# Ledger of designs, part 6: VH-VL binders against a9kqm9

Target 1, 255 residues: a9kqm9
Amino acid sequence: MRIIISPAKKMVENIEALPVCGEPSFIDQTNQLLTYLKSLSYEEAKEIWNCNDQLATMNFERIASMNLKTKLTPAILSYQGIQYQYMAPEVLEKDQLEYIQEHLYILSGFYGILKPLDGVTAYRLEMQAKVNLSDKKDLYEFWGSLLYNKLREETDFILNLASKEYSKCIERYVTEDVRLVTCVFGERKGEKVIEKGTYAKMARGEMVRYMAEHKISTMSEVKKFDRLDFSYDENLSNETKLVFLKGESNVRDRK

## First folded at step 24 (VH-VL)

Design b01
Fold by ESMFold2, look of step 24:
Structure b01 (fold): chain C 255 residues (1-255), chain A 120 residues (1-120), chain B 111 residues (1-111)
Amino acid sequence: as target 1 above (255 residues)
Amino acid sequence: EVQLLESGGGLVQPGGSLRLSCAASGFTFSSYSMSWVRQAPGKGLEWVSYISGSGSRTYYADSVKGRFTISRDNSKNTLYLQMNSLRAEDTAVYYCAKRGRSWYFYFDYWGQGTLVTVSS
Amino acid sequence: NFMLTQPHSVSESPGKTVTISCTRSSGSIARNYVQWYQQRPGSSPTTVIYEDNQKPSGVPDRFSGSIDSSSNSASLTISGLKTEDEADYYCQSYDSSRHYVFGGGTKLTVL
């Protein structure tokens, strides 16, 4: 089994933190993207980053001086956000850390796919960024089937904990010899399931911890996830989608 | 290069409170988790509490849970331990300890310790 | 959770080799790495071994660490024993519920 998760927009560079243990698999493609980004004018780059001048200036300077081989931070520590807070990788036991290093992948518009302890530099490039690559219309076409093929070489079972923006890079190419199973974390509101980003990110981080603690390798074991008041709902689930509903707190909140 | 300087120890009666401080220098304080480790007179080392680099995650030994609160001020490079409802068995030298640059839990630097004595 | 058991004391003559054991009571010793700390009288601990067998900068080559899965133990070995090695030695491992777990300590006496 392999688990995919989303990156985060906010990243820190921290070379004094925990050590790096690997190099990104698609560093050559990353270097092509870096060359592209360095070729942009400030206004072109700002448009792609879709941000204010403060962030655009910071990232423009970052790209100008970026070296993909030095001043590296472990990927799992570089991304900041509630998913990574709830995952808390810095306090995993040895065998749990080994589990995520073997089973967990972080998707990235810039790096493609990352093992947790791969060394990264901070960047800004969302998978949905409106880029003009010479023979590719966007990053989804740029990456093509490369990311899925990497996973396919290693497993016939992919657990999807990523957002749709990132999981599309994999879902588009899934072949019949690989099961891709998406976890959905939501709340029941009338006839629909509403996925709130904050709770979903918390649950995705906790699912990674849960799987590492129990060395989960099967869908039936994943269905037993019950943290943060989530529980598996058989009726809303199917062979490719596992729905987890937030229970007690949702009922309590309505009163 | 790395320095950890504890302060705030002293004599206190059972049921009393103390706050320990640990001033850190020579490294990027906010990057590293920190711990308090104590040693009763003539006894061994006992881990007391942990705080993550950001301060968002804390853990406590069962013997102190609910009575002690670990915190940090990353703008002042200072680690704290608020100790309430002190008991005689809390008498110890309290060390500030820095996690080493490793995914695998060890301390690479220790302070000199501050003595806390809980006695009537 | 588990305990780490060390002999209360060991002694040996200068120039000889001493080995201090650290036995884990439940679960494999290999589940988490073992560290060793030296504490001289009146001083704070210092790290002599981390990650089973790695040495911090400045620790003499005569210090070494090892793991024996068959006895479920870690060992600290000090060869070429010197009088300055006289200290208390603690092993340490990790557990997700108790976090940093220390052995009871071993007093090394250099005869």
Scores: ipSAE 0.482, ipTM 0.772, lowest interface PAE 2.8, mean pLDDT 91
Fold by OpenDDE, look of step 24:
Structure b01 (fold): chain C 255 residues (1-255), chain A 120 residues (1-120), chain B 111 residues (1-111)
Amino acid sequence: as target 1 above (255 residues)
Amino acid sequence: EVQLLESGGGLVQPGGSLRLSCAASGFTFSSYSMSWVRQAPGKGLEWVSYISGSGSRTYYADSVKGRFTISRDNSKNTLYLQMNSLRAEDTAVYYCAKRGRSWYFYFDYWGQGTLVTVSS
Amino acid sequence: NFMLTQPHSVSESPGKTVTISCTRSSGSIARNYVQWYQQRPGSSPTTVIYEDNQKPSGVPDRFSGSIDSSSNSASLTISGLKTEDEADYYCQSYDSSRHYVFGGGTKLTVL
């Protein structure tokens, strides 16, 4: 089994605290992207980043001096956001860290796909960014099936905890020999399930931690997730989708 | 060279409050988690509290939970321990300890400690 | 939660080898790394072993750490014992609940 998650927009550099234990699988393609980004004007780069002037300036300077071989931070500690806060990688135990290093992958617009302990530099490049590189019109085309093929080589079961923006890079290439299962974290509103971004991010992070704590390897075990007031709903789920609903456990006890 | 210097210890009455400080130097302070470890007179080492590099995560021993607060000011390279509702059993030398450069929990450097005495 | 148990005291003559044990009460001793700290009288603790058997710079080679899964214990071994080795020694491990767990400490006397 392999688990895929989204990166965070905000990144921090921590080059001293913890060691890097690997190199991104597609570092050559990342170098190609870096070279491309370095060739852009400020205005062109700003358009790609789709951010304010302050962030654009910071990132422009960062790219100009960026070296993918130096000042590296473990990927899992670099990303800052709710998902990563709830995952709490900095307080994982030995066997839990080993678990995520084996099973967890982080999707990235810049690096493609990362293992938790891969060394990365801080960057800003979302998967939906409009990049004109070579004959490709965007990062989806740029990466193509490379990311999926990486996963396919390792497993026939992918648990998708990534956002749609990033999971698209995998979903569109899924073959019959691979089972892709997506987890949905939401609230029931009538006959619909509503996903709130904040709660979904929390749940995704907590799920990764839960899986690491219990060394989860089966879909049945994933279904037992019960943190953050989420519970599995069998009726809303199927072979490719696991639906977890917030606040439903109390309702079941009243029936 | 890594240096950790504790201060703020002293004599305080039961129910009183005290704030300890630890001045750090010789390393990138904000990159490393820090802890307080105490040692009662003639007794062993006891972990008290932990704070992450950014300060976003804190943990406490059950014996001090609700009474002690760990914090840090990365701009001043200083670690703090606010101790409220002090008890006689809190009497100890309090050490500032730096987490090692590892994914796993150990200390690589210790301060000289500051003595806190809680007595009527 | 678990506890780490150490003998209260050990003693040996200079030049000899001494071993201090650290037994984990529950869970596997190998699940988390074990560290050892030395505390000489009137001084602060110093790290002598980390990650079961790694030594910081400046720690003599005569110090070594090991893990025995059969007894669920860690051991600190000091060969060629010297007078300067007289100190209290503490083992330490960790879990997600307690974060840091110390043994009770062992007083080593060099005869």
Scores: ipSAE 0.223, ipTM 0.711, lowest interface PAE 1.9, mean pLDDT 93
Fold by OpenDDE, last read:
Structure b01 (fold): chain C 255 residues (1-255), chain A 120 residues (1-120), chain B 111 residues (1-111)
Amino acid sequence: as target 1 above (255 residues)
Amino acid sequence: EVQLLESGGGLVQPGGSLRLSCAASGFTFSSYSMSWVRQAPGKGLEWVSYISGSGSRTYYADSVKGRFTISRDNSKNTLYLQMNSLRAEDTAVYYCAKRGRSWYFYFDYWGQGTLVTVSS
Amino acid sequence: NFMLTQPHSVSESPGKTVTISCTRSSGSIARNYVQWYQQRPGSSPTTVIYEDNQKPSGVPDRFSGSIDSSSNSASLTISGLKTEDEADYYCQSYDSSRHYVFGGGTKLTVL
């Protein structure tokens, strides 16, 4: 089993809590992107980053001097956001860290796909960014099936905890020999399930932590996730998605 | 209609080898993990080996590790079990079993089985 | 690792209800799903319950599965017992080390 999650927009550097233990699988493609970004004017780069002037200036200066071989931080510690706060990788025990190193992948617009302890530098590049690199017009085209093929080599079962923006680069290439199951964290509103972004991010992070804490290896165990007032709903789930509802009882526990 | 048909069973001497086959039909074979389960005469069911849909992952019961090899040919919709260094205690009906629709950890369809007898 | 223990045999008259237990030796029975398989004499096993209490198509409503955490056991219940229900029944679960784990089986005799 492999677990995929989204990165965060905000990144920090020079964290010494954990050592770097690995190189991104597609560092050559990342270098290609870096070279491309370095060739852009401020206006062009700002358009790609889709951010305010302050962030654009900061990122422009960062790109100009960026070196992918120095000042590296473990990926899992570099990303900052609600999902990563609830995952709390900085306080994971050794065996829990080993678990995520084995099972968890982080999708990235810049790096493609990362293991938790891969060395990264801070960047700004979302997967939906529009680029003009070679004959490619966006990062979905740039990465193509490379990221999926990386996963396919290792597993026939992918647990998807990533946002749609990032999971798209995997979902569109799924083959018959691989099962992809997406976790949905939401609330029941009539006959619909509504996902609130903040709670979904919290739940995704907590799920990863839950899996690491209990060394989860079965989907049966994934269904037993019950943190943050979420519980599995059998009726709303199917072969491709696991639905967790906030504020409701677990169907299995009621039997 | 899902169908699983085992073959290759027979009489073999201790220390000998045998290769079982399971022909599958009625479903997308490569999408499902498969297992071998055996049953000694008058005894219960014992899981023997597991192989993922792509064949990338295999697992074995301790009783057969190092002696048995599970494999599959998805182009032929066929599951295999290579049995080496056979012992008297390996005597059993061998069933191929398909993973259930929802999850990997139960079987929804079974073959009719093929008898393997290990005896001098 | 854990083992699943079943009674060797159970007997009951037609029309009555019978329950077959499956007790887990270590860890919570509720941690992993339990399945049940029926094997009539001279036949291959068939799945009658999966994921604790789900029934495959074709399995009559008389069959039901349950989990009892207090006794750390799963149960297969057959109501309205019929002569055709006479068979061996096996519970099965999953262990990360052993993978598929079967109980010893229970012979159900319909009197």
Scores: ipSAE 0.000, ipTM 0.500, lowest interface PAE 11.0, mean pLDDT 92

Design b01
Fold by ESMFold2, fold request of step 26:
Structure b01 (fold): chain C 255 residues (1-255), chain A 120 residues (1-120), chain B 111 residues (1-111)
Amino acid sequence: as target 1 above (255 residues)
Amino acid sequence: EVQLLESGGGLVQPGGSLRLSCAASGFTFSSYSMSWVRQAPGKGLEWVSYISGSGSRTYYADSVKGRFTISRDNSKNTLYLQMNSLRAEDTAVYYCAKRGRSWYFYFDYWGQGTLVTVSS
Amino acid sequence: NFMLTQPHSVSESPGKTVTISCTRSSGSIARNYVQWYQQRPGSSPTTVIYEDNQKPSGVPDRFSGSIDSSSNSASLTISGLKTEDEADYYCQSYDSSRHYVFGGGTKLTVL
């Protein structure tokens, strides 16, 4: 089994943090993207980043001086956000750390796919960015089947904990010999089920930690997830989608 | 040269309060989690509390939960331990300890310690 | 919860070799790395072994660490004993519920 998760927009650079253990698998493609970004005018780059001038100025200066091989931070510590807070990778036990290094991949518009301890530098490039390189209309076309093929070489079972924006880069290319199963985290309101993004990110991070703590390797074990008041709902689930709902007592008592 | 310098120990009555400080230098303080470890007279080492580099994650030994609060000020390179509702069994030398630069859990540097005595 | 059990004391003559054991009561000793700290009388602890068998800079070559899976234990071995090695020695591991877990300590006497 392999687990995919989304990156985060916010990143920190901390060269004195816990050590890097590895290089991104697709660093050559990342270098192509960096060369492309360095060739852009400020206005062109700002459009790609789809952000205000404060962020655009910071990122424009960042890419001008960026070196992909120096001043690196482990990917799982560099990305910041509630998903990563709930994973709490800096306090995983030895066997749990070994588990995520073997089973967990972080998707990235810039790096493609990352092992947790791969060395990265901070960047801004979301998977939906309109990058035009080598007749490719966007990053989904740029990455093509490369990311899926890497996963396929290692597993016939992919557990998807990524957002749709990122998981599309895998889903478009899945072949029939690989099972891709998506976890959905939602809550029941009346007769409808809704997914709130913040709670979904919390649950995705907690699921990674749960799986590392229990060395989960099967779908039946994944279904036993019961943290943050979520539990598996068989009626809403199928062979490619595992739905977890927040409990009735939590919904009634939540403010 | 990494240095950790504890201060704030002393004699205090049961039920009283005390705040320990640990001044850090010679490393990027905010990059490392820190801990307090104590040693009662004639006894072994006991981990007390942990704080992450950012200060956002804390843990406490069961014996001190609800009474002690760990904190840090990364702009001053200082670690703190606020100790409330002190008991005789809290009498110990308190060390601040720096996590080594490793994914695995060990301390690479220890302070000199500061003595806390809780006595009527 | 697990415990790390050490002998209360050990002694040996100068120039000889001593081994201090650290036995884990439940779960495998290999679940997390084991560290060793030296504490001389009146002093703070210093790290002599981390990650089972790694030595910090400045720790003499005569200190070594090892793991024995069959006895579920870690060992600190000090060869060529010197009077300066007389100290308390603590092993340490980690657990998600109790975090840093220390052994009870071993008093090494160099006769």
Scores: ipSAE 0.549, ipTM 0.817, lowest interface PAE 2.1, mean pLDDT 91
Fold by ESMFold2, last read:
Structure b01 (fold): chain C 255 residues (1-255), chain A 120 residues (1-120), chain B 111 residues (1-111)
Amino acid sequence: as target 1 above (255 residues)
Amino acid sequence: EVQLLESGGGLVQPGGSLRLSCAASGFTFSSYSMSWVRQAPGKGLEWVSYISGSGSRTYYADSVKGRFTISRDNSKNTLYLQMNSLRAEDTAVYYCAKRGRSWYFYFDYWGQGTLVTVSS
Amino acid sequence: NFMLTQPHSVSESPGKTVTISCTRSSGSIARNYVQWYQQRPGSSPTTVIYEDNQKPSGVPDRFSGSIDSSSNSASLTISGLKTEDEADYYCQSYDSSRHYVFGGGTKLTVL
């Protein structure tokens, strides 16, 4: 099994953080993207980043001085946000750390796909960015099937904990020999199920911890997730979608 | 080189309060998680509390949970332990300990310790 | 929950070899690395072994650490025993629930 999660927009650079252990698999493609970004005018870059002048200026200077081999931080510690807070990677036990290094991948518009302890530098490039490189019109075209093919070489079962923005770069290419199963975290609002982004991010991070703590390798074990007041709902789920509801009774007790 | 200097120990009545400080130097303080470890007279080492580099994550031994609060001020390179509702069993030398730069859990540097005595 | 059990005391003559054991009561000793700390009388602890068998700078070659999965234990071995090795020695591991877990300590006496 392999698990995919989203990155975060906010990143820190901390060269004294816990040690880097590895290099991003697609660093050559990252170099191509960096060269492209460095070729842009300020106005062109600002449009790609879709941000105000404060953020555009900061990122324009960042790109100009960026070195992909220096000022590296482990990816899982560099990304900041509630999903990563709930994973709490700096306090994983030895066997749990080994589990995430084997099973967990972080998706990235800039790096493509990352192992948790790969060394990264801070960047801004959302997967939806409209790049124009090598006759590719966006990052989905740029990455093509490369990311899926890497996963396919390693597994026939992908657990999707990423947002749609990021998981599309895998979903578009999935073949019949690989199961892709998406976890959905929501709450009941009358007759509907509503996803709230903050709770979903908390649950995704906690799911990673849960899986690492129990060395989860099967879908049936994933269905037993019950942290943060979530429980599996069999009626809303199927073989490619696992729905977890906040504040609902245990799925088995709802028979 | 790395230095950790504890202060604030002393004699306190049961039920009283005391605040320990640990001044850190020789490393980027905010990059490292820190712990308090105590040692009762003639006894072994007991981990007391942990705080992450940012200060956002804290843990406590069951024996002190609800009574002790760990904190840090990264602008002053200082670690704190607020101890309330003190009991005789809290009598110990309290050490400030720095996590080594490793994904695995050991202390690479220890302070000199400060003695807390709780007696009537 | 697990405990780390050490002998209360060990003694040996200068020049000889001692081994201090650290046995984990439940779960595998290999679940997390084991560390060893030395505490001389009146002093703070210092690290002599980390990550099972690694030595910090300045720790003599005669100190070594090992793991034995069959007995579910870690060992600290000191060869060529010297008077300055007289100290208390603590093993330590980690648990996600209780965090840093120490053994009870072993008093090494150099005869």
Scores: ipSAE 0.543, ipTM 0.807, lowest interface PAE 2.2, mean pLDDT 91
Fold by OpenDDE, fold request of step 26:
Structure b01 (fold): chain C 255 residues (1-255), chain A 120 residues (1-120), chain B 111 residues (1-111)
Amino acid sequence: as target 1 above (255 residues)
Amino acid sequence: EVQLLESGGGLVQPGGSLRLSCAASGFTFSSYSMSWVRQAPGKGLEWVSYISGSGSRTYYADSVKGRFTISRDNSKNTLYLQMNSLRAEDTAVYYCAKRGRSWYFYFDYWGQGTLVTVSS
Amino acid sequence: NFMLTQPHSVSESPGKTVTISCTRSSGSIARNYVQWYQQRPGSSPTTVIYEDNQKPSGVPDRFSGSIDSSSNSASLTISGLKTEDEADYYCQSYDSSRHYVFGGGTKLTVL
């Protein structure tokens, strides 16, 4: 089993954190992107980053001097956001870190796909960014099936905890021999499930932590997730979707 | 209709080798993980080995690690078990088992089995 | 790692109800799904219960599965016992270290 999650927009540098272990699998493609970004004007880059002037200026300067081999931080400790706060990688025990290193991948517009302890530098590049590189018009085209193929080489089962923006890079290439199961965290509203972004991010982070704490290896175990008042709903779920509802009871947990 | 047909069993001396096959039909073979499960005469069921749909992931029981190799040819809809350094305790009926539709951790279909006898 | 323990044998008269237990040695029985397989004499195993209490197509309603956390056991219950139910029954679960784990099996004799 491999788990995929989204990155965060905000990144921090911590060179004294856990040691970097490994290099991004597609560092060459990342270098291509870096070279491309370095060739852009401020206005062009700002358009790609889709951020305010302050962030654009900061990132423009960062890109100009960026070196992918220096000042590296483990990926799982670099990303900052609600999902990562609830994952709390900085307080994971050794065996839990080993678990995520084995099972967890972080999707990235810049790096493509990362292991938790891959060394990364701070960047800003969302997967939906429009680029003109090697006759590709966006990062979805740029990465193509590379990210999926990486996962396919390792597993026939992918647990998707990533947002749609990033999971699309995987979903569009899924073959019949691979099961992609997406976790949905929401609230029941009549006959619909409403996903609130904040709670979904919290739940995704907590799910990763839960899986690491219990060394989860089966969907049966994933369905036992009961943190943050979420519980699995069998009726709303299917072979490709696990639905967790906030504020409801899990039938299995009552046994 | 799902069908699993094992073959390749027989009598072999200790230290010998044997290759089992399982011909599958009635489902998209490459979409499902497969396992070998064995049953010694008059004994219970024991999981032996697992292989993912693509063949990229394999698992083995401790009792057979280093001696048995599971593989598959999806173009032929066939599962294999290469058994080396066979021991008397490997004597059993070997079943080919298909993983369930919903999850990977149960079996929904079993073959008829093929008998492997390891004896001097 | 855990083991699943079953009684070696159980017996009951036709029409009655019989229960076969499957006790997990460590960890909660509710942590992982439990399956049950039926093996009639001279035949291959067939799945009668999966994911604690789900029945495959073709399995009679008189078969049911349950989990009891207090005793850390799973149970297969067969109501309205028939002669054709005479078989060995195996419980199975999943261990992250050992992968598939089977119980020792229970021989059910219909008197």
Scores: ipSAE 0.005, ipTM 0.486, lowest interface PAE 11.6, mean pLDDT 92

